VH-VL binders against Protein DJ-1 homolog C (DJ1C). Designs and how they scored, part 5

Target 1, 167 residues: Protein DJ-1 homolog C (DJ1C), of Arabidopsis thaliana (Mouse-ear cress) (q8vy09r84to250)
Amino acid sequence: KKVLVPIGYGTEEIEAVVLVDVLRRAGADVTVASVEQKLEVEGSSGTRLLADVLISKCADQVYDLVALPGGMPGAVRLRDCEILEKIMKRQAEDKRLYGAISMAPAITLLPWGLLTRKRTTGHPAFFGKLPTFWAVKTNIQISGELTTSRGPGTSFQFALSLAEQLF
Key: E = the ipSAE of ESMFold2; O = the ipSAE of OpenDDE; V2 = 0.75 times the mean of E and O plus 0.25 times the DockQ between their complexes.

## First folded at step 1 (VH-VL)

Design I12 (framework fv_inotuzumab; at its last look DockQ between E and O 0.45; V2 from the best seeds 0.00; counts 0 for: pae E 12.4 > 2)
Fold by ESMFold2, look of step 2:
Structure I12 (fold): chain C 167 residues (1-167), chain A 120 residues (1-120), chain B 112 residues (1-112)
Amino acid sequence: as target 1 above (167 residues)
Amino acid sequence: EVQLVQSGAEVKKPGASVKVSCKASGYTFTGYYIHWVRQAPGQGLEWIGGINPDSGGTTYRRKFQGRVTMTADTSTSTVYMELSSLRSEDTAVYYCARDFEGYSSSWDYWGQGTLVTVSS
Amino acid sequence: DVQVTQSPSSLSASVGDRVTITCRSSQSLLYSSGKTYLSWYLHKPGKAPQLLIYEVSSRFSGVPDRFSGSGSGTDFTLTISSLQPEDFATYYCMQGIHLPYTFGQGTKVEIK
C-alpha cells in the first residue's frame, strides 16, 4: 500500500509524525514529501523535519492514500502547492483514499473543492470555516473516500482509522 | 419502512409565523439530511433549505435567509421548519424530503405535504 | 445559482407513446467522485413527489423499466419508452451538487 504525506514550512509536527509512524508500523510504504524548495522544513513548533523527496517527484505517482497534516502556516503551504492540488484532485476523482486533520480540512481541502457534499470535521478553531451543512463534531469522520479529524489529540485515532481502511 | 409524516394544514394571517413538523421513522434519523421544498399554486418546486440532524447545521436558500429556521429534535426524530413574517406569496404546499445514500441529493422519501395558506 | 432548464414545458401523448424530456444545466453536474447528481421526479396533484431516477441513469427501487435516464455534464434526458395511464403527471429534474439545489421548471405530460 503506498501513502503520501506532504509537509511544508509550519506543518504541525505531532500530526505529521504520528501519521507517518502509525502507517509505517501498519506496513504501509509511506513517502514524506516536501512542498518547499528543499527537503528540510521547519515545523510549526520549530522542529526540523527531513522529507524523503520533493513533491515534484510525486506528481506522476499513484498512491493508495494521501494524508494531510495541519499546522499554520503548514496548511497554507500545502494549499498553495499546485502539484499537490493536482495529486489530491486526481486522488478524489479516482475514488482513492485521502485524509486531512486539524486545519487542513478548512484551510487546504475546502479551497480545492474537495469537501463538496462530504461530512467533515476539523480543528475547533477553524470549525466555523467549514460548510455548516456538512460540518460535524466527531473525532474521526469518514465520508466516502475522505477521512477527517480534529487535531493533535486525535492524531492516533486518525492514523489508525486510515490504516484500517488501507488494510 | 421509511416514512416522513408532516403536520396538518395551517391558515395564517400576513405577518404571522408557521411551524411545520416532519416526523421520521424506519431509519437512523441522524444519518440522513432533511430538505424542505415548497410548491405555490400553479408553480414548480422550490428548495427552501436543509438540515443536518446530527449537527443541527443548516443551509438556506438566500431568499429565505432571515425568515426561515430549521431545527431537529433527535429524541422524537422530528424536523421543524418555521417561516416568519408570512406574506400571501408564501401560500404553498410545503414538503420535507430525505436525502438518499446519506448525504447525496437523491431525495428518496417525501412527506405527504402541508398546505399553508396565508390570507388577509 | 445553477439554472436547470427543461424542455418541453408540456406535451400531449397517448398511452403507448415514447416520451423524451430534456434537462440542461448551466454548470457541469459532474462531482469529483465521478458521480453526477442529476435526479428526476414524478409529481401528481395532491401527492408527494416521487423519485424516479438518480445519478442520471439509476432507477429508484420499484420504478418500472420503461423509465430510463441518460446524459452527462450539462445535458440530460428522461425517456418513457411506452407511456402508461399512471404516467400522466408533471416531471421535474433536479441538480443536487451546487447550492442552492435547483429544479427544472417542470414538464407536464398530458393525455392526448
Scores: ipSAE 0.000, ipTM 0.540, lowest interface PAE 12.4, mean pLDDT 88
Fold by ESMFold2-Fast, scan of step 1:
Formats: C-alpha cells, sequence, structure tokens
Structure I12 (fold): chain C 167 residues (1-167), chain A 120 residues (1-120), chain B 112 residues (1-112)
C-alpha cells in the first residue's frame, strides 16, 4: 500500500509525524515529499523535518492514500503546490483515498474544489471557512474517499482511521 | 427505532407565517441531514431545502430563499422549517426526511407529513 | 435547474405485470466519487414517501426483490418484475447531486 505525505515550510509536526509513524507501523510504504525546493523544511514549531524526496519525483506515482497534514503556513504551501494539486485531483477522480487534518481541509482542499458535497471537519479556528451545509464538528469524518479531522489532538485517531481504510 | 415526528396540521391566512417541527429520535441527531419536501394537491414532490444539524448550515431552493428558514435545536433533537409570506399555492403536505450525507442518496426515514392550508 | 423527466406519466396494470418506469436527467448524475445519485421513491396518498432504490441500483433495506433499478449517466429505469396489490402508487425518481435537488414529475401506477 503506497502512501504520500507532503510537507512544506510551516507543516504541523505532530500531524505529519503521527501520520508517517502510524501508517508505517501499519505496514504502508510511506513517502514523505517536500513541496519546497529542498528536502529539509522547518515545521510550524521550528522542528527541522527531512523529506524522503521532492514532490517533483511523485508527479507520476499512483498512491493508495494521500494524507495532508496541516499547520500554518504549511497548509498554504501545500495549496500552492501545482504538482500536489494535480496528484490530489487525480486521487479523487480515481476514487482513491485521501485525507486532510486541521487547517488542510479549509486552506488546502477547499480552494482545489475537493470538498464539494463532502461532509468535512477541520480545525475549529478555520471551521467557519468550510461550506456550512457540509461542515461537521466531529473529531473524525469519513465522507466516501475523503477523511478529515480537527488537529494535533486528533492526529492519532485520524491516522488509525486511514490505516483501517487501507487494510 | 428511528422516528421523525412532525407537528400537527396548520390553517393560516395569506401573508402569515407557519413553523413546522420535526422531532428526531432513535439515532445521533447531528449525524444526519434533514431535508424538507412538499406536495401541493395534485402536484409532485418539491424539494424546499435542507439543514445540517451539526453546523446549523442550510441550503434552500432559490424560489423559497428569503421566505424559508430552517433551524435545528440539538437539545431537543428537533428541526424547524418556517415559511413566511404564505400564499394559497403554499397549501401542501410538508415532509421532513433524513439523509446521511446530504447527497440525497438515501432519504431513508420520513416524517408523517404536516398539512398546511392557506385560506382567506 | 437539472430537469428530471419520467415516462410514462401514468400507466394501468394488473397484478403480476412487469412494470418499467424510465427517468431521464438533463445532466449527468455521476459524481467524481464514481457514485451516481439517483434514487426512487414510492408514494401513496396519506402516507410519507418511501425509499425504494438509492444510487441507481441499491435496494433499500426491506424492499422486495421485485424492485430493481438500472441505468447510468442520464438514463435510468425502475422495474417491478411482478406487480403486487401494494405496489399501486405513484413513483418518483430524484437526482441528489445538483442543487436544487429535483424530482421527476411522478408516474402513477393504477389498477386496470
Amino acid sequence: as target 1 above (167 residues)
Amino acid sequence: EVQLVQSGAEVKKPGASVKVSCKASGYTFTGYYIHWVRQAPGQGLEWIGGINPDSGGTTYRRKFQGRVTMTADTSTSTVYMELSSLRSEDTAVYYCARDFEGYSSSWDYWGQGTLVTVSS
Amino acid sequence: DVQVTQSPSSLSASVGDRVTITCRSSQSLLYSSGKTYLSWYLHKPGKAPQLLIYEVSSRFSGVPDRFSGSGSGTDFTLTISSLQPEDFATYYCMQGIHLPYTFGQGTKVEIK
């Protein structure tokens, strides 16, 4: 099972690390890809994170799951990555799993049109940016191929839900 | 046992407002959307709008926007639909219906209906 | 609005007959998830509508096997393989993907 976890400047460390750790322990082949110009990125709390590859090496890969961490400006960095946008839109078109936690639903997925008619949760501070008819205040929300979650405090539940869906 | 129980029949004058309730039981209230549908005498079914009880967010058919308001009270597991500026053509049976994802893929349980009659 | 048209508008049938109702939408009902949000409802006077079929062909819990749905894109069919006395009703298709959600005009199945 192949999984992509993209990271960028300002990615939330707990969300990214929990995703990678839980999914690798579940037996997934997890690739951590930087959307920046180098493999090393500084997370939202100043932790230095080292990616496995640059996102440009992932453009033609097929993933069973793509899981987006949040953080600011991490979610913005992911949103502005054209390669990642194309990967995510292909994921949705192929009906393959994707997930987003914290700020990623409102900041990253919403502008790409990937929340249309999806029941979605996200970080409380950004909840008001979600389409209100489709927005839910649950800690974890599965809507077809999309799973969303609220923030660092729900990271473990989010990662476990994704692992359950993969295996 | 899932149930949606609606308030009783109403008779209103033109220009008045009516507020119909739909009380849910037997499931997690905030886990499902509620839609409102009406059927006027001799006509088909018409979707009015829907509400997400978890967020309170609503979506309405344009012809009712400005006249319809849907609200949810989580403490009583009740959804309300209020329709204002009533006209004779608003005479209809109004139904609430439950929907898991808001996609209207499975409006699986319905209220018994509320007859609203608008008469001079 | 997405137009949903049923045919026929009415039909007369006897118990045991095969009944076929068609539903056509002015736009594709296929969502990017691969699901098609077309459902069928049975409605009788004085009673709430009842879900029969959802997502084109999935039979709702407790619905008899004589009811089946088929179709794709814009063209859909509800079939009742052997009409029973309790099946004399009005049938509605509904598209649940494009706002506003729209019903067909209904097909009334009457006893001969």
Scores: ipSAE 0.253, ipTM 0.703, lowest interface PAE 3.3, mean pLDDT 91
Fold by OpenDDE, look of step 2:
Structure I12 (fold): chain C 167 residues (1-167), chain A 120 residues (1-120), chain B 112 residues (1-112)
Amino acid sequence: as target 1 above (167 residues)
Amino acid sequence: EVQLVQSGAEVKKPGASVKVSCKASGYTFTGYYIHWVRQAPGQGLEWIGGINPDSGGTTYRRKFQGRVTMTADTSTSTVYMELSSLRSEDTAVYYCARDFEGYSSSWDYWGQGTLVTVSS
Amino acid sequence: DVQVTQSPSSLSASVGDRVTITCRSSQSLLYSSGKTYLSWYLHKPGKAPQLLIYEVSSRFSGVPDRFSGSGSGTDFTLTISSLQPEDFATYYCMQGIHLPYTFGQGTKVEIK
């Protein structure tokens, strides 16, 4: 199973690393891709992460799962990446799994229209940014191909849930 | 056992407002959407709107927008539907219903119905 | 709005009869998740409506096996294999995918 975990400046390190680690342990082929011009990216808490590839190298790849970490301005950096947007829209269109944690649902997926009519959870601080009718305060929320979660504290649950769905 | 128990029948004058309650029990209140449907005499079922008790978010049928307000009280596990500017055409039995598995798709449990009569 | 056309509007039948009710939607009820959101309800006067079938063919808990649903896309059918005395009621189909959610006109099943 092929998994994409994109990262950018200000990505939440715990969310990203837990996703990558848990999914790799589950047997997934996880690619960490930088949406920046460099492979090395400083996270939201100042920890530097090293991506495997630039996001441009992922443009034509097909993934069984794309999981978006949160963090600021990481979530915004992901949102503003046109290549990633195309990847994610294609992912959703093809009904392949995708996930977002923390503020990524509200900041990254929502602008792309990828939360439409899907029950969605996210970081409490950004909960009000989610469509209220579809917003839920669960730690893990599965809505079809979409899985969302709340933050660093729920990262393991999030990653495990994705692994369960993937395999 | 899942139950939705609605408030009693109402008689209102045109122009007035009515607020019907739907008390939920037997399940996690915030885990399921609640919808409201009505049936006018001799007519079919008409969806009015729905509410997410977890967030308070609502969605209404366009024809009712501006006149209908749905609210949820988590402390009492009760959903309310208020319809204002009542007219004779609003005379109907109003039902609350729970979304199956918390998704807005099919409705597995219904209230017993509340007759609202609007007459001068 | 998505139109849901139910047929027939009424029918007379006897206990033991096979009853078939049809529902047609103006748009596909297949969602991106692969689920088709068409449900069937039984409604008796003065009582709460009851869910019979959801997602086209899934029988709700406690519903007798004489009730079955079938169909896909825009055409759906509810079948009662052997009508029982308690089955005399009005039946409704509902599409639960397109807002606003809409019901068929209903089918009243009366005793012959």
Scores: ipSAE 0.304, ipTM 0.767, lowest interface PAE 1.3, mean pLDDT 94
ESMFold2 (binder alone), look of step 2: mean pLDDT 91; pTM 0.932

Design I13 (framework fv_inotuzumab)
Fold by ESMFold2-Fast, scan of step 1:
Structure I13 (fold): chain C 167 residues (1-167), chain A 119 residues (1-119), chain B 112 residues (1-112)
Amino acid sequence: as target 1 above (167 residues)
Amino acid sequence: EVQLVQSGAEVKKPGASVKVSCKASGYTFTTYYIHWVRQAPGQGLEWIGGINPSGGDTTYRRKFQGRVTMTADTSTSTVYMELSSLRSEDTAVYYCARELPYDEYFQHWGQGTLVTVSS
Amino acid sequence: DVQVTQSPSSLSASVGDRVTITCRSSQSLVYSEGNTYLSWYLHKPGKAPQLLIYKVSYRDSGVPDRFSGSGSGTDFTLTISSLQPEDFATYYCMQGTYWPPTFGQGTKVEIK
């Protein structure tokens, strides 16, 4: 099972690290990809995160799951990565699993049109940006191939839910 | 069994507001969305909007945005639709209807509430 | 908004007649997962609308088998195989594939 976890400047460290660690422990082949020019990325709290590859090496890869961490400006950096946008749109079109936590649903997925008719949750501070009818105030929300979650405090639940769906 | 029971008929003056209730019973209130649909005399059915009772999240048809407000009271299993700045063309029978999320159809309906707006 | 058009707007029929009502949408109602969210309702003055058919062809519980739905893409049909006295009503189709949901204008089935 192949999993992509993209990271960028300002990515939320707990969300990224928990995603990678839990999914690897579950037996997934997790690739951490930087959307920046370098493999080393400074997270939202100043922690240095080291990616396995640059996102450019992932452009033509097929993943069983793509899971987006949040953080600011990390979610914006992911949003502005055209390679990642194409990967995510292909994921949705092929009905393969994708997930987003915290800021990522509202800041990254919503502008790409990947929340249409999906029940979604997200960070409380950005809940008001989600489509109001489709937004739910749950810690974890599974809507077809999309799983969303609230933030660092729900990261473990989010990662475990994705692992359960993948295996 | 599943029942949606609406409040009684209302007569209002132009410019007033009306608040219609829809009391649900026979199922878990927060599991289903409640929508509002109206029918004006001689017209067809028109969707107004819907509410998720679990979170209170709403969506409204654009033409009603700014005039309609939907709320849910989970303690009484009741949904309300308030329509303000009433005009004669708002004269209609208003129905509440239940939808299971993502099913995109209305299986159970309330009996309807006639709202008459006249000068 | 997705436009939904019914034909005819009205028809006159006798008990026992086969009645066909058509519904056409301005764009395909097939959602990405393969489901088509097209439903049919029966409405009588002074009564609540009643669901007859959902997802094109599935009959709601308790709906008589004389009611059937068919179609795909943009063209859909409701058929009543043998009209009964209680079937004189207005029928509405509704698309739920695209938000907001939209109803057809209705087809009134009147006694001849």
Scores: ipSAE 0.007, ipTM 0.518, lowest interface PAE 9.0, mean pLDDT 88

Design L03 (framework fv_lerdelimumab)
Fold by ESMFold2-Fast, scan of step 1:
Structure L03 (fold): chain C 167 residues (1-167), chain A 119 residues (1-119), chain B 109 residues (1-109)
Amino acid sequence: as target 1 above (167 residues)
Amino acid sequence: EVQLVESGGGVVQPGRSLRLSCAASGFTFSTYGMHWVRQAPGKGLEWVAVIWYDGSNKYYADSVKGRFTISRDNSKNTLYLQMDSLRAEDTAVYYCARDWEGDYAFDIWGQGTLVTVSS
Amino acid sequence: SSELTQDPAVSVALGQTVRITCQGDSLRTYYASWYQQKPGQAPVLVIYGKDNRPSGIPDRFSGSSSGNTASLTITGAQAEDEADYYCDSRDSSGNPYVVFGGGTKLTVL
């Protein structure tokens, strides 16, 4: 099972590291890809994170799961990556799994149109930005191929849910 | 234990109004979106309307738009359908249904209430 | 509804496998859910999200989806499976509208 976890400047460290660690322990082949110009990016708390590849090397790859960490400005960096946007839209078109935690649902997925008719949770501070019809106040929300979650404190629940769906 | 019970159906003349109620029990009503679905005698299922968990969003089938109003009272665990300007083609069993977390599935249905529009 | 097409009737012999199909353009984007309805009763959800069974639904029920077509398969049909079966999906308008297929009457011979 192939998994993509993209990171950028200001990515939330706990969310990214927990996703990678839990999914690798579950037996997934996890690729960490930088949406920046370098493999090394600084997370939201100042930690240096080292990606496996630049996102440009992932443009033609098919993933069983793409999981987005949040953080600010990390969620904005992911949003502004055209390559990642195209990968995510293909995930949705092909009905393959994708997930987003914390700020990523409201900041990254919503502008891409990937929350339409999807029940969605996210970070409480950005909950009001989610479509009210589809917004739910749960720690984990599965809506078809999309899984969303609230923040660093729900990172293990989120990663475990994705692992369960993948295997 | 988890159940939906519709009421308010009956015989009504064309052009008049009727209000349906759906009483929910056994679950936290305020966290679920709710739907109305109808079925004309001997016909298939037709979706009518949806209301979001907090009442903030509502959508209607084109056949009832402008005539029907969906509403809810979370303090009373009750869903409503106000039906105005009724027509013969509105004759149907009306079901309330819970919109479960998932692919827009209706996991809990009431037993239905019959509305007959005739003179 | 008219957006999703189902055959009006299908028959299966007791213990045999039957496949009920639902076709429509919305199924290219969204999975179908399936409902069983017996005379005088409310519908019962049997499959959602492609191939998920609610608690209490026998494992002989399964779903599949390919292109613009969704299918409900009953492996080893039982007498109690005789019912009308409806598919539903979302419409493609960008609003949370729901559309139902016309229904398929399953007769267990």
Scores: ipSAE 0.014, ipTM 0.515, lowest interface PAE 7.6, mean pLDDT 87

Design L04 (framework fv_lerdelimumab)
Fold by ESMFold2-Fast, scan of step 1:
Structure L04 (fold): chain C 167 residues (1-167), chain A 121 residues (1-121), chain B 109 residues (1-109)
Amino acid sequence: as target 1 above (167 residues)
Amino acid sequence: EVQLVESGGGVVQPGRSLRLSCAASGFTFSNYAMHWVRQAPGKGLEWVAVISYDGSYKYYADSVKGRFTISRDNSKNTLYLQMDSLRAEDTAVYYCAKEYSSSWYEGMDVWGQGTLVTVSS
Amino acid sequence: SSELTQDPAVSVALGQTVRITCQGDSLRSDYASWYQQKPGQAPVLVIYGQNNRPSGIPDRFSGSSSGNTASLTITGAQAEDEADYYCNSRDSSGYHLVVFGGGTKLTVL
């Protein structure tokens, strides 16, 4: 099972590292990809995160799951990555699993049109930006191929839910 | 010209039923969630019900749940509120309202003129 | 009866600044919208998404938010601003989608 976890400047560390750790422990082949110019990325709290590859190496790869961490400005960096946007749109088109936590649903997925008719949750500070009727105040929300979650405090629940869906 | 026009209000006895209509024009009705909001004489605004753009999701205030049914006909650009088992406390001006955004809730930008429902014996 | 709390009345002198406040836990996670209602008329949206004005709303109207509190500010109040003002947000419980504050009657002296 192949999983992509993209990271960028300002990615939330707990969300990213919990995703990678839990999914790897579950037996997934996790690729961490930087959307920046370098493999080394400074997270939202100043921690240095090291990616496996640059996102440019992932442009033509097929993943069983793509899981987006949040953080600011990390979610914005992911949103502004054209390669990642194309990967995510193909993921949805092919009905393959994708997920987003914290800031990522409202800041990254919503502008790409990837929340249409999907029940979603997200970070409380950005919950009001989510689509009417499709926004729910749950810690974890599964809506078809999309799984969303609230923030760092729900990271383990989020990652475990994704692992369960993969295996 | 973007507008909403309510109709169907009137005087009705307790326990009876009434159906309200809201005719929409000047915007793509099928893209927006629609709400019913009421206001009792001399009182504040009270949210009643909402329906998604395609009619697949509906939510109600606890005070009307089980008695009122919201529906829409996108081919006719019309919103409805079926009110059953009416009570004196349902007496109010009923407004239909359009959500500002077609993508997420940011408030209601277009409101009808309201239609008065009086429940009395 | 509402989860959003407003003071029932406030007064301002012509040309002066007034702030109307709205408090509720839903405001920690959702932005407030604000409505103006004059006697016998339908409500008019004056602020959406915390601090955006619909077309046609004077720039003397502004919104702000901090914690569980949202505020509507009218800078340089005019006589025509005398009205009831309602705040509105998505509810905090998840079983309803929207809730209104009790309303604040603004008197322009």
Scores: ipSAE 0.007, ipTM 0.536, lowest interface PAE 10.6, mean pLDDT 88

Design L05 (framework fv_lerdelimumab)
Fold by ESMFold2-Fast, scan of step 1:
Structure L05 (fold): chain C 167 residues (1-167), chain A 122 residues (1-122), chain B 109 residues (1-109)
Amino acid sequence: as target 1 above (167 residues)
Amino acid sequence: EVQLVESGGGVVQPGRSLRLSCAASGFTFDSYGMHWVRQAPGKGLEWVAVISYDGSDKYYADSVKGRFTISRDNSKNTLYLQMDSLRAEDTAVYYCARDEYFGELLSYFDYWGQGTLVTVSS
Amino acid sequence: SSELTQDPAVSVALGQTVRITCQGDSLRNYYASWYQQKPGQAPVLVIYGKNNRPSGIPDRFSGSSSGNTASLTITGAQAEDEADYYCNSRDTSGNHYEVFGGGTKLTVL
């Protein structure tokens, strides 16, 4: 099972690290990809995170799951990555699993049109930005191939839910 | 087929009031935010006001705040713009537009009406 | 200020590629949407979000965004693409909710 976890400047450390750790422990082949020009990125709390590859190496790869951490400006950096957007849109088109936590549903997935007709949750501070008839106040929300979650405090639940769906 | 039809435009003197209507059909009106956008003759688009799907949230451009009131009647599938204390600079074609993602980080106007002309002159 | 700035006019030869740009601080936080307006007609949505096309919009229309700048690209311009193009974004700096660019008149030569 192949999994992509993209990171960028300002990615939320707990969300990214928990996703990678839990999914690897579950037996997934997790690739951490930087959407920046370097493998090393600084997270939202100042932690230096080292990616496995640049996102350009992932452009033509097929993943069983793509899971997006949040954070600000991390979610914006992911949003602005054209390669990642194409990967995510293909994920949805092919009915393959994808997930987003915290800021990522509202900041990253919504602009890409990937929340249409999906029940979604997200960070409490940005909950009002989610589609009004599809937003739910759950810690974990599974809607078809999309799983969303609220923030760092729900990151273990989020990662475990994705692992359960993947295996 | 989604349709938005504006009405109520006309010639009015400065300081007077006018109410515009937008009749919506072909979609679940009470599920969408709605906007008014205007365009002065030969000029660009200017956003005027927005109202949430249930009418609980309203926002206005600074140029019309305190003079214009946006409202809706979901039972009649109709959007309204009450324009008070009209000024010459309010002269414009007024468009009704649907907001697929009102309140969200991504906001866009997927359907527009044909517009109704308001001319404020003495 | 959260004004969106567009060049007032641009020209392109038939079949060539043209890029129309929109610049403003709101674009750092929100995607632009793009509207085509022909004389005497209502605006028509051509791009929303980073690069999404509504049904019925030709694939020659594409969008891009980076930092405080958004761009609308028409690859292989056709005569019927001659129109005014407006960008729009959410305005977070003041009391406005939405803001439009000044518009760009595209002439297809």
Scores: ipSAE 0.000, ipTM 0.505, lowest interface PAE 13.4, mean pLDDT 87

Design L07 (framework fv_lerdelimumab)
Fold by ESMFold2-Fast, scan of step 1:
Structure L07 (fold): chain C 167 residues (1-167), chain A 120 residues (1-120), chain B 109 residues (1-109)
Amino acid sequence: as target 1 above (167 residues)
Amino acid sequence: EVQLVESGGGVVQPGRSLRLSCAASGFTFSDYAMHWVRQAPGKGLEWVAVIWYDGSEKYYADSVKGRFTISRDNSKNTLYLQMDSLRAEDTAVYYCAKDSPYYEDAFDIWGQGTLVTVSS
Amino acid sequence: SSELTQDPAVSVALGQTVRITCQGDSLRSYYASWYQQKPGQAPVLVIYGKNDRPSGIPDRFSGSSSGNTASLTITGAQAEDEADYYCNSRDSSDNHEVVFGGGTKLTVL
């Protein structure tokens, strides 16, 4: 099973690291891709994260799952990556799994139109940004191929749910 | 129609208290963080406070911390600002503002404001 | 005395392009939003995020961001664009507080 975890400047470290660690322990082939021009990315709390590849290497790859960490400005950096937007839209169109945690649902997926007809949760501070009809106050929400979750404190639940959906 | 209407402004003496209200209509009030922003006569905009959609988190500008309290009643679609220990420098038009559904701290709807004058 | 710096005034000739800038360290981490305010009126959101316009805002308004600087560009300025323009962003130190620029008065000649 192939998994993509994109990271950018200001990505939330706990969310990214837990995603990678849990999914690798479950047996997934996880690629960490930088949306910046460098492999080394500074997270939201100042931790240096080293990606495996630049996102440009992923443009034509097929993933069984794409999972987005949050963080500020990480979620904005992911939102502004045209290559990642194309990968995510292709993921949804092909009915392959994708997920987003914390700020990523409201900041990254919502502008891309990837929350339409999806029950969605997210970070409490950004919950008010989510579409009213589809917003739910759960620690984890599975809606078809989309899984969303609240934040660093729910990172393990989020990653575990994704692993269970993959295997 | 989407509207925010402030009330409660007026002339008040230094050291006294005043409570502002903001009545919301035309949107699901309980889904959005709400802000207070003020503007002193002839001056620029100054952010005052925010309250999250469910009232669980509140944050204040350093200039008002310990003196002002933001609150909301989602059953009445109403936002409040309790202003204690008022100072002459608090004289301003007070706006309530709604967070955008698309980006945090982008204020897509504003009320017309209510004037608070702190004077002897 | 805000964390975000704006020039206090700028002028543009009718039909020409003007750029209003906002500068501060918080803009390295967060996008600025831009507001138009006419005398005696409440502010109106014209740009949010990097370069998104609310419904009803003319396409002559655009935003850009690079490093610690955000810019509002009005292409083909009209007489009704004469107003004060404010940027806002998150406070970089706390990530909870909002900060506004000092405002730029635009005069359309």
Scores: ipSAE 0.007, ipTM 0.510, lowest interface PAE 11.6, mean pLDDT 87

